VHH binders against Flagellar brake protein YcgR (ycgR). Designs and how they scored, part 117

Target 1, 263 residues: Flagellar brake protein YcgR (ycgR), of Thauera aminoaromatica (c4kar8)
Amino acid sequence: MAELSTPSPASPAPLDGGRGDELEKFTLRGARQILQLLQDLITHRGLITAHTGGGHSFMTAVLKVDEERGRVVLDPSPDPQANRRALAAPRLTCVTQLDGIRIQFPLVGLGEGQDKGRPALFAPLPAEMLRLQRREFYRLQVPLAHELSCLLKAEDLARKPVEVSARVIDIGAGGVAVVVPTGAAEFVIGGTLPACRLALPDGEPIELDLEVRNLNRQTQRNGTEQLRVGLRFAALPRAADTRIQRYIFKTERALNAKARGGL
Below, E stands for the ipSAE of ESMFold2; O stands for the ipSAE of OpenDDE; V2 stands for 0.75 times the mean of E and O plus 0.25 times the DockQ between their complexes.

## First folded at step 13 (VHH)

Design X11 (from S3 with S30D; framework vhh_7pa5_2; at its last look DockQ between E and O 0.40; V2 from the best seeds 0.64)
Fold by ESMFold2-Fast, scan of step 13:
Structure X11 (fold): chain B 263 residues (1-263), chain A 121 residues (1-121)
Amino acid sequence: as target 1 above (263 residues)
Amino acid sequence: QVQLVESGGGMVQPGGSLRLSCAASGFTFDTYAMSWVRRAPGKGPEWVSYISPLGGSTSYADSVKGRFTISRDNAKNTLYLQMNSLKPEDTALYYCARDLDYWDSGRFDIWGQGTQVTVSS
């Protein structure tokens, strides 16, 4: 039963191909750019989550870029089964992050061997790398103290109009994720919720049309079931976009100041 | 502050075993390759063993290959060296070292104070 808590939305899980048109502008295909980004992963010590399919992944790192042989040298897993799965996989999807920028790339043709008497995994250089540097892919985790809510205009099980006050758990330039009690309303992926109201700490609620993008059932630690709903801003007035960006910026600055105060 | 603290040295008879530990603090341990380096009486430093950041790759000096095993516990920020079939020639002060380079050059920036291993009949 798929009624248990699903993986966190903040998981380094690969991005789906349904956003291909949005991701093309962030895709690096130049050989020099790819080599430089791989070298940046080494220099800044970026750890990589390599997905082998079927929900399996392992942690690795680029140990070296071998430009002459056109390949990367990867740290094998200390778990032999993870290495076997990786070698059997037709493709690895590698996900990492540097300074808040999400980086994702495929590796095809993984092999194993030794260099300098050291075991390693080898793969040809990727033909493309995704580097998500634009604000629209950033998601701010909303502090509980901010009590952000979105009043959703939806339908119940009997298709009657209902208004549901949903707690906003994350927010970005492109949308929000909210949590609603199970059974409060019915949601259909791709459906539009017109004239919803997003309440930010400062000022009047923002009226928004929201598109349902994703649904995820979560079981809370107290045994209560809730539905997590991913919502995309269908159309956003400039004033609303400015207010949302200002909230994200101010909150991020406050959180960063708090984190740096511990050092 | 970045710190490495070795322990587990001592006196053993030839053929005996010892397990060295190195406790790391003040840095993100799992993003660094680590090495063991020893200094025998009257000799310069000798590299002994290497381990990659995630522990999937290891290598050894020819003098210790087959007898020593390097390992790490990234959750505990600890590096280990299991030493078996010890010889008098293994007598040295053993250092834990942080390697700046993952693969090419052994460039060490942080060292522990060392732990003494003495193998004698």
Scores: ipSAE 0.687, ipTM 0.877, lowest interface PAE 1.2, mean pLDDT 84
Fold by ESMFold2, look of step 15:
Formats: C-alpha cells, sequence, structure tokens
Structure X11 (fold): chain B 263 residues (1-263), chain A 121 residues (1-121)
C-alpha cells in the first residue's frame, strides 16, 4: 500500500480568475485567521512562489510576521532582477502548500529594507487568503491519447436542442474544461446543460448536469476558431464522483510513473 | 539521518584563501537559514556569517566583513564560505550550523563536526 499513496502536489500557478466565485467559500478574511495561517507557514517553513506578472515568479518565504506594524517579512530573491520586478509589481500573487493544503494570497505595497541588520522585503498583511484541499483545486490535464469526450446537450442560436461532442482537456472533482468549434452551439455563463454524457475510458458514459462557468475563444494553428468552455458539475451522484476520482488517480499515477521511469 | 559535513579546511599562509563547503542531508535544506560559526583554540564559539533560506539575505561578523563570502547552492544541498585575505586570527575550527534565528527555539539546533582552518607561516 505504500506505493499507492498519492504525493502532495507542487505549488502550482495561480488559480484561474474565472473560478473566483467558486473560491469565495474557501477565502479567509478575518485578521486572526490570516495571522494564524501566516504563522503556520512560518512554523512549517512553507516555501512560496511569488508571481510578479508577465509570466515571472521567484521563490520566497515568510520569515516572520510583525503584528505591531501589520506587515510580513519576506526572504528576498538572490536574483536582483527578480527583486526589482517584485518591487515594481502592483501585486504579488503568492502560492504555496503545506501537507497537501494549497494556500494563495495577494501582497500589495511591497517594499525593501532591513530586518535584524539583514536585507528583507516587507509588505502589509494580506487582506485575504485562500486555503484549499487538493480536491478543491486540482485539475488533471487529460492526455490526448485518452481522447476523453463529453456529449453536451446544448442549444443552437434559435434555442433549439443540439448535441455537441466536445473534447475534454482537463478534469477535476468539480468540473471539466472542453473545447468545441466556434458556432457549434450557444453557451451562456450561468446556463445549465442537463443530461450531458461524460465518456471515461472504462465503463458507461456518466450522465451529469453541467453549468457553464467560463468561455474563452482561441484560434488554432490552422486558423480555425475554437471555444474553451469551463463546466461545473451541478449535481454529481456519488457513484459518478467515485468514477471520476478513480480516473484522475489512475491517470496521474501512470503519468508520474512514466516521468520517473523515463528519466 | 540529519547531517552537516564540513570540508575544505587546511593550512594556509597569511593573505591566502580557502573555500569551505558544508554538505547537508536528512532535512529540507532550502527551508532553513544557515550560518558559519568558528571556535579558536581555548575559546567559545563566534558567529561568522548568515545566509537566508533562499539565499537573498546575508550578513557577516565585523571581523570578517569584506574578506569572507557566504553562499549556498540549494540544488546541491551545499553551503559555502569563501575566505580571502586570511589572518592568523582566523585560525579556528569552522562549523556549519542550521540557523533558527526567526523561530522560538535555540538559535543553532544542528551542527557539523567542523573543519580546521590554520593560518600560519
Amino acid sequence: as target 1 above (263 residues)
Amino acid sequence: QVQLVESGGGMVQPGGSLRLSCAASGFTFDTYAMSWVRRAPGKGPEWVSYISPLGGSTSYADSVKGRFTISRDNAKNTLYLQMNSLKPEDTALYYCARDLDYWDSGRFDIWGQGTQVTVSS
């Protein structure tokens, strides 16, 4: 059973802004909760990826909380350019995790100075912090070889029923993202697609209701336009949830084994 | 097991240079600040230099400032001390130490065995 245990995920990129409404229930805003979580990061030596924008990031850590001055003390980067980008950024998006719990928080008003006679970065305490279990944020990127599809029961421009077979590009506990050709159906954010069918490799397709959460248009290399549709599982039966989690677990294990065995 | 192993000591003439290394194992090296501490014969420990967990912040005792440079390679779990313009006063057993300065505990909780540096003609 030792080889069956799932390792903790790495500290991923910031979560998609289009999921912000769903993340609100995991957002801490109380001053005492925020101070305690920051202290937990310090005690457990959580390493932080600080995103400065433009695809740039650097590693840091919260060294201490100065409660009297209402600020955090951060370890500067050994790369001076990373420090300059951080000081110029309107906000840092900090991402970290401890024992499988993902933590994400903004820092604004970053400054430089000294602490204990040593260089340090400073910022006011964050006004909010996300705390998420792996299940609450993890999305498996679906291997192309699996060719996962979802049959969408949608509507055309005239609001008449149409069925669209959409390729699934990622899947998590709470939903999927799919791609369809632009114009295949009309989707609206907040709209519900009843009785869709998710085809997993083993077993019958899963019937489920989906809610449209985001829409993103993209042009492929051949010039054709496609629509990325973010879909939330509306009312997921436990059996369906179990099958989805098994697929994610098995696929992740297979991908991790190939990465290790191929190196 | 948790281990810090120093190397690179030796005998050198005044004005010479040495580079000390400290190999860390058994713990997550890049989450801890590190220090070099030295002990001259018959004397107590003297802090020499500090480096933050990710390497962005360093400091030095006044006696070595401008002559010694602390660095770390977190990919190799290794701490370094470049020692230039060595003086007879630098003769000591040099220790690598895990530094808990920002936490509520004793400052140095794990030590290496030390490596001897002797500066003599």
Scores: ipSAE 0.553, ipTM 0.837, lowest interface PAE 1.7, mean pLDDT 86
Fold by OpenDDE, look of step 15:
Structure X11 (fold): chain B 263 residues (1-263), chain A 121 residues (1-121)
Amino acid sequence: as target 1 above (263 residues)
Amino acid sequence: QVQLVESGGGMVQPGGSLRLSCAASGFTFDTYAMSWVRRAPGKGPEWVSYISPLGGSTSYADSVKGRFTISRDNAKNTLYLQMNSLKPEDTALYYCARDLDYWDSGRFDIWGQGTQVTVSS
């Protein structure tokens, strides 16, 4: 009677270390950056949801940044019970939004007190603040060494079909910015460029439709005029989206590694 | 248009009570600190009370401490001042004011027209 050893359930694949790396690029740890972002929350009157744990939260605001004392001043809840929970919590998770960007930061060491006779909550400055940009708004500056290009199918001033090879200067999930020589083609904002080809380093060009969203003439230091064209992906196949995302992720990782003194 | 409109003023006897209201419009009310300021005849403006955007922090001038209570209903875009144990010295035009800053500024960028409070025997 051979005891069929039931195969041990495959240990859940280690949470791909890639997610941590992805968050790191959006995490501010510099004291000056943190101070600036907190000041921006004041300036823009950003309300904050402070989570105390156990599914409880209360609304607050940064009232003041006290740089001298290294602390943030928060608006107490009008609910005394919420304040008690906050003070008992080992950590607050603060969540807010500024200009469409989600901001998240921890506060540790919350206390209550008064400043000039005004009740307030006080916490040391956060050690880190996370700024999460919507994926659609993130734009990777393409390294020149990658030589990304996009073959644009456009028309000239005479409405004759022309193909323009354009250098990609930035890329995101929603589109690309390219540079073209002035006069190479006529671009109209809101116009569609069908069956263009985006060349990525990892394989065959991606065929896609592009919509012109922005036009900006730039004069280079050498006096040469170039046209920067902002293009939206009008119809992006899922497979193409995956490839673009992979490229962005891989490139960001490499850039970050280099910035940290890596190879 | 940004606007503050005070109401609830009137004439009362010493020891009486009034509740002032200030209706706010034209801005995101729950993101601003608010204050009451009063001006007595022949005197300059006097700050009376402060309340933070969410209402968790309040302060009062020494002259009204223990007698006045500031509050707000952010769902109704309304600021309140409960005034108890009124004295003749409390006779003034009471203004609702929007604080320019959240903390330590004492500066106001928007004012109402004011509501008259008269305490007279």
Scores: ipSAE 0.877, ipTM 0.949, lowest interface PAE 0.5, mean pLDDT 89
OpenDDE, second read of step 14: ipSAE 0.876; ipTM 0.950
ESMFold2 (binder alone), look of step 15: mean pLDDT 87; pTM 0.882

Design X39 (from S3 with S59D; framework vhh_7pa5_2; at its last look DockQ between E and O 0.53; V2 from the best seeds 0.00; counts 0 for: pae E 2.003 > 2)
Fold by ESMFold2, look of step 15:
Structure X39 (fold): chain B 263 residues (1-263), chain A 121 residues (1-121)
Amino acid sequence: as target 1 above (263 residues)
Amino acid sequence: QVQLVESGGGMVQPGGSLRLSCAASGFTFSTYAMSWVRRAPGKGPEWVSYISPLGGSTDYADSVKGRFTISRDNAKNTLYLQMNSLKPEDTALYYCARDLDYWDSGRFDIWGQGTQVTVSS
């Protein structure tokens, strides 16, 4: 049996944890609202990607909701190792999408057992659920031909200023991911890079502050290592947001036109 | 159109084995629980086995526990029933059935023509 440890290339990753304030208006916290949304997932037969950390995930579904005991009942994985990772994880981040509505929620306290003789996973009802339309969570994979770059104003090992031109590999409403050679600068998760410049095809580069959210090391085919840096936009002005959204929309439309001729 | 097509039945001696298959089409197979149901001569339908949508939860009638194994391959849209240590009492027409919901198990909306299993010496 195969483990679903990595989302498919077309599936979005869980939304960035530093988006809490930005996403508050889309967050359901009422008990009745949460119960109704979980029951809607059951009715629409939503499949869920449950992320266990360390890049691992598995597919599941909500089989039922037990309001009286305050629990959700999940379909276990047929892969026992995926179940062991899920049970060992401090939380699951559950992600699903039904007809353009993205739903994301945490489950903590996952347990294993039986429901009327049938194996199942159990968790307390989530304390909150995100429910938002596609524009609010989408990340565009940037075509190489666009050569999108971001000038990062960072520091080297000696804490001296350096400027690094980084290739942008994806972009969304809340941030970008870039790649740089390993050792080009020192990046610290939670650190702020002020006055960076994002180069879009239209107009002058956008000046913006970036916050480092994640770092992932990768080995290129020639044996050298590169660093994938996940960056969040800090306090993005409306004009900058509009330009970013326009770029995403135009690029997605162009990519969709080519895909229609591809099959 | 929604379709379930069973195969793999036949004649076998007591103690033998058979593997039944059910090919599903026309719907999103991986979002539905599935069951096997059988109809023996002179009897009504009898539920045999259940499997959850992603395959992590299974259940069996007491008469077949330890002898039958249900499985599914969601990439191939196929449901299976491995039947071992077959007895004359297992002689029946076997149907693949789509289960409407885990909570309402036993509510089947679609099944096919079935495949005959005959166990005799």
Scores: ipSAE 0.470, ipTM 0.816, lowest interface PAE 2.0, mean pLDDT 84
Fold by ESMFold2-Fast, scan of step 13:
Structure X39 (fold): chain B 263 residues (1-263), chain A 121 residues (1-121)
Amino acid sequence: as target 1 above (263 residues)
Amino acid sequence: QVQLVESGGGMVQPGGSLRLSCAASGFTFSTYAMSWVRRAPGKGPEWVSYISPLGGSTDYADSVKGRFTISRDNAKNTLYLQMNSLKPEDTALYYCARDLDYWDSGRFDIWGQGTQVTVSS
């Protein structure tokens, strides 16, 4: 089973662990929007991590947008081997981050040459660019001390209703990841779990509908198996969204304070 | 505080070599293109060399092309100019400069104090 991966805003890793349809609403395809975002990268001096596949990447920057020729001018790597890998790659996945905004885009058809006598890498303008605020993709790792739980309304192997209290291991604006004992319930990717109850430390449990997005079987340190379930919030009410945001903000602040003060 | 500090200048014979260094502080060095600019006694400033933010692209004035090599170490926030086959005409005060423009014609906002290079018999 595919694992849902949501990198931090500072992470150079591509955001490619979830379904493409979840990212569609954050994907820019207008030529004007794409040009503006590329110009913003130049103006704010955003460095780009370009992934060439096979675990390889190099650091670059958009030096110029050539609108007339429909291409970007990129800073080559000072490492010739990195440039050779980039030119051989069928596609670059470019990732950058500007003050809490994650930007990701593909470049296809990379070439090399000179502009005004200066060595450069060239690529056609991307057809799409992903633009995400930290809130829209970041997941907070839930401290064990918070004992955060979600009561799931699911079905057992015989398709009979069952309620499972699951421990929440991470939480974001779009959903939660929970762990349940193997065999506690049956989960189907794309299935909806109605009227589940998310218990935050303060206040009443939040009633919400959850969609199963991914499943990952994990083995604990003691050898016991558990199932990690990624769940998307369906039709989240504004009041619930506000409470979840407050919890994430307060918990992050507390974790940052511990990092400064020690254990 | 944004600062550039040059070093490595000195006196050499024609045909000699020198390596200039420029230590940058107070800004994110790796996000700026950098240049070397020199000023000979009684003359205006002459642009010498350019390097892109990540160091993959370089450029040189015709007067120094093939003799000078610009490089940078972004981990050390340091810019370098390796000067070979030095000529009396290379005698000047050498400045490193922060280039505000990544790619088109340079516009400099921060300069070092300069380091003196004297080439004489």
Scores: ipSAE 0.703, ipTM 0.876, lowest interface PAE 1.0, mean pLDDT 86
Fold by OpenDDE, second read of step 14:
Structure X39 (fold): chain B 263 residues (1-263), chain A 121 residues (1-121)
Amino acid sequence: as target 1 above (263 residues)
Amino acid sequence: QVQLVESGGGMVQPGGSLRLSCAASGFTFSTYAMSWVRRAPGKGPEWVSYISPLGGSTDYADSVKGRFTISRDNAKNTLYLQMNSLKPEDTALYYCARDLDYWDSGRFDIWGQGTQVTVSS
């Protein structure tokens, strides 16, 4: 009976240093904001997965926010072993979701005690809370009918500047995935493509810098090889961001309406 | 519809044991703190026991401490009260109640119909 080692949920990889700047905008550090968000977790009865390290976690909830003492009261696990692990951990990584938004925050200095005779876990208020809107990770599959394109300013193998018109296959708040013919240009992961032009249906193309994040060769059913390029928006003006978000929202709404049998 | 249904009550002799159950429906049971409350004849309601959403925190009235054990099975949406060493003073209608708040509230927003426990010689 081969014990199917349930793959230990990979400890959320330390957000690679380069993503640090991007995450900063989603990180709450204000005491009031943190308190409010914790209170919201209570109000909305958000359950939390607390990771203790080593692939271990337990379910908990914020039972109370003690502002006077600057601490959060957590629901202990009914498993004493989980609590021991939690208490031994130098840091808890708490993960939850509220209204479709992923919330992540560290707790340091966990202790066991009682409040009014009730057992509880206690930790100082988190110094920061990460609030990630799903929308940022949402990638809209671009309908073929929209013919969304991106003019890429790249280099060929000879490092000669070339412009490649790429079809956008998916788009999100953080970037686009495009397909290009194999050999159309040389792409380097981590490389920046400056002054590219994203064509949206609603108006003039958006000029933006793109960072190559992923490269995948794809063979089509017809045997044709294409290169899928994942591109991050390196510098996106606010106006452009708004347009992109609007497009995504509008398109998603339309697709959902169609899926529901709407015209 | 949000509902709590108690069961397991009955008549028992002093020193006996009973296990009460409360079946919850119509809400996410695992996200609520739950309590047992009892009402003896001619008396007001008395809080008996508390359990946190995940079950890691429990509390008991002094009158039942050491004799009663509250537990929950969130997968079955069921609250339990194991009652040992029952006394005539434990005779009451026992209610399952949903706590409005997680902590320090003593407020309940949903109640069952109750199950009668009678301890008599």
Scores: ipSAE 0.879, ipTM 0.952, lowest interface PAE 0.5, mean pLDDT 89
ESMFold2 (binder alone), look of step 15: mean pLDDT 89; pTM 0.900
OpenDDE, look of step 15: ipSAE 0.875; ipTM 0.949

Design X56 (from S3 with L100W; framework vhh_7pa5_2; at its last look DockQ between E and O 0.45; V2 from the best seeds 0.00; counts 0 for: pae E 2.3 > 2)
Fold by ESMFold2, look of step 15:
Structure X56 (fold): chain B 263 residues (1-263), chain A 121 residues (1-121)
Amino acid sequence: as target 1 above (263 residues)
Amino acid sequence: QVQLVESGGGMVQPGGSLRLSCAASGFTFSTYAMSWVRRAPGKGPEWVSYISPLGGSTSYADSVKGRFTISRDNAKNTLYLQMNSLKPEDTALYYCARDWDYWDSGRFDIWGQGTQVTVSS
């Protein structure tokens, strides 16, 4: 009965630009694919959060795709200030979802006018649209009680093998972020760590190869320096992928149930 | 099931006012454009007014422009028509209609039963 394509009451935030290269494979740039996706939004009655910058946004919808004029027709806000901010913005970042698929696209050159005697906002068709399954962008913040760890097979300064037990702070379909004490091992961005072991609460550790994607030094609450290491899963076996996604699903579901039942 | 129920009709003298309401249920009201349509005795249906899903765009037939105001309260799933300066020509059965096509071609897929407005002494 309920429309699953309707955005939640909280306004979805745009994905940040620091993921640009990794998001490219999910970015549609073909005119035909863009037209079809916009038409899908119309057909499924998707509500859109349009971000105007400065922390401001408003709700809208694509009312029509005018293929002959190469433009989209948007529902204006009933709030005149929101319309003024939208018309003044150099671009709108539109965010919505269809059946769990996140859709994000820019609109530039927004104008005000009428179509068939009806007031509307207009913009040229977007040059790109991002289309993501939730699993492609989501990272679960790991509860401390789970004590998730990853045994890293790394090297010290003398290139001697060392094993480092690292606490997992977040986990997603594509990788983990861990923390280790500064100096526990040497990590090289782009380097691979073969045969690491990810310990989930439900069974034997998962053996997997990891690639170092980022390093960030940070200070613990006690003043001690630690290293945050962003790690990408290399070719992940199907069974391992299933276990990781099951862990994420069950943990998120348990956290949501606790939040609802506690309030 | 999808349902639209109009209310607020009645008899009023020329120059008077009425406010029509339409309660919507069984669908996500805020994602549909809505219209008022009327049928006078012996005549076919006449589109009266339109409102976009989020309420930012309204339009009116020339015969009612300046006298009628369409509005919606998406939190209450309710469509309204404020009718001022009523004329005998406004006498009709007024229907609340859900606009499937969103924008350019009014394809009303769901109608209410209507509420009668009679403008006479």
Scores: ipSAE 0.445, ipTM 0.797, lowest interface PAE 2.3, mean pLDDT 85
Fold by OpenDDE, second read of step 14:
Structure X56 (fold): chain B 263 residues (1-263), chain A 121 residues (1-121)
Amino acid sequence: as target 1 above (263 residues)
Amino acid sequence: QVQLVESGGGMVQPGGSLRLSCAASGFTFSTYAMSWVRRAPGKGPEWVSYISPLGGSTSYADSVKGRFTISRDNAKNTLYLQMNSLKPEDTALYYCARDWDYWDSGRFDIWGQGTQVTVSS
């Protein structure tokens, strides 16, 4: 009976520095905002998964926000071992969801105590809270009829500059996935493709820098191999971001309307 | 429909034990703090015990401390009160109550019908 080692929930990868800038947009650092969000968690009775490291976690809840003392009161685990781990951890990574939005925040300086004779865990208020809207990770499958393309400025195997017209297969606020013929260019994960051009139906192409994040070879039904390239928008201008968001929203609305038996 | 249904009450001799149960339905039980409250004849309601949503925090009235144990099974949507070393003074109608707030509001928004506990020689 092979003990199916339940894959240890991957410790949330340290927010690598480059992802830092994107995450900053979603990071709350204002004391008032943090307090409000914590209060919202209480109001909505949001349960929290607190990660203690080493693949260990326990369920908790914010029971109270003590503004006067600048601390959060957490529900201890009914498991004493979990509490010991929590107290020994230099940092708790708390993860929860509110209204479909993922919320993540660190707690440091965890202690145990009592308030009004009730055992509790106490921590200083978090310095920051990350609020990730699912929509941010939503990738729209681009309808074939839209013929979205991205002109990639890449290099071939000889490091000669080449331009590759790539079909956009999905698009989100953070990037695009494109398909290119195998061998059209050499892509390196973590590499930057400068001055690429994303063609949207609504106007002139958007010039942007792209970072290669994923490479996946796909064999089509017809036996043709294609390379799927996941690309992150690097340094996307606000105007471009707005256009992309508008396109996504408009397209989603249209697709939903069609799915509901509209046109 | 939100409902709490108490059970397990009865008559017991002094020094005896009872285990009360409260079945919760119609709401996400695991996200609410719960309490036991009792009402003795001719007296007002008395808070007995509190348990946090996940069960990691419990508290008791001084009158029952060391004798009563509150617990919960969130998978079964059930609250429990183990009562040991029962005294005649513990005779009351025992209610399961849902706490409005997580932390010491003393406010309850939902009550069961109660279960009678009688301690008599």
Scores: ipSAE 0.871, ipTM 0.945, lowest interface PAE 0.5, mean pLDDT 89
Fold by ESMFold2-Fast, scan of step 13:
Structure X56 (fold): chain B 263 residues (1-263), chain A 121 residues (1-121)
Amino acid sequence: as target 1 above (263 residues)
Amino acid sequence: QVQLVESGGGMVQPGGSLRLSCAASGFTFSTYAMSWVRRAPGKGPEWVSYISPLGGSTSYADSVKGRFTISRDNAKNTLYLQMNSLKPEDTALYYCARDWDYWDSGRFDIWGQGTQVTVSS
């Protein structure tokens, strides 16, 4: 009844704040970290899409971080109506990207005025900023031809050990999504599956501890039920991380080459 | 190649108008603040006008306020200066300049070759 969701790095749409648990570990709350990230947006010239609600947004940039007054200076829109919508909004959701890293933060208490004789929008420094590296939120859809599988070491309803071979449907730096027949094992969100084996095409299975994150029941057209299980890698060794990243990179390159070779 | 190329200068009578253009190439124009700077014969450079990366913020030297308007077209990588009610003291070589930073600078890292504006009877 829960579903694995992965945002695109290129998407300007804001991520839902209600995903608290999944996004918390990527959320910066330290004052120095926030100031440094805002300064990085200035230094690397990151343009920002500011969402004002009701499907409205405008493009802006952080022009200055005024540390003494605890505020950011933002480029107003050349469209006066966009500025009026922004000033009327209770909150702006700001979305940007630096070198494939997705950055999202709220601004509350937007005002307008002048600094150095220049019109500007002003907002207090955000209390938090979300920072997602491309590798951590990207999910590769596994080609069916690869026949990628994960042997899950789980428990049945009576807490007896069972082994379930599950087909891997997507994979990322942080985990996998698998499909299993309904009733093959009992999964509990937050539960740990120890010593599972992920089979990659290039060698021996990788032994991993997996944590259950999401469950979604699907009914196929023939009436057969399948369970989609989202699993997080726990305590991933460096060698395993390297092999998984290599598989993702190699497969993505092959898919991109195939797409470009199409006529 | 990073380049700024000015055009639109010329000779005009006092009270006349000119529109200067600056074509930018070799960099992402929309991510830089831009300025116009002028140099009159025998004088040092004078900053004339500023525009923010997205064009929402502009400022002007006191000598040109109300007469000049800076604008930009980020889709065309072009900066403009509309000059109205021109005076003999506006006679100068006008430079398009790329600002080093967005807000606190008076520093520029890229300059055009300049375009001559002469206001004379």
Scores: ipSAE 0.726, ipTM 0.887, lowest interface PAE 0.9, mean pLDDT 85
ESMFold2 (binder alone), look of step 15: mean pLDDT 85; pTM 0.854
OpenDDE, look of step 15: ipSAE 0.870; ipTM 0.946

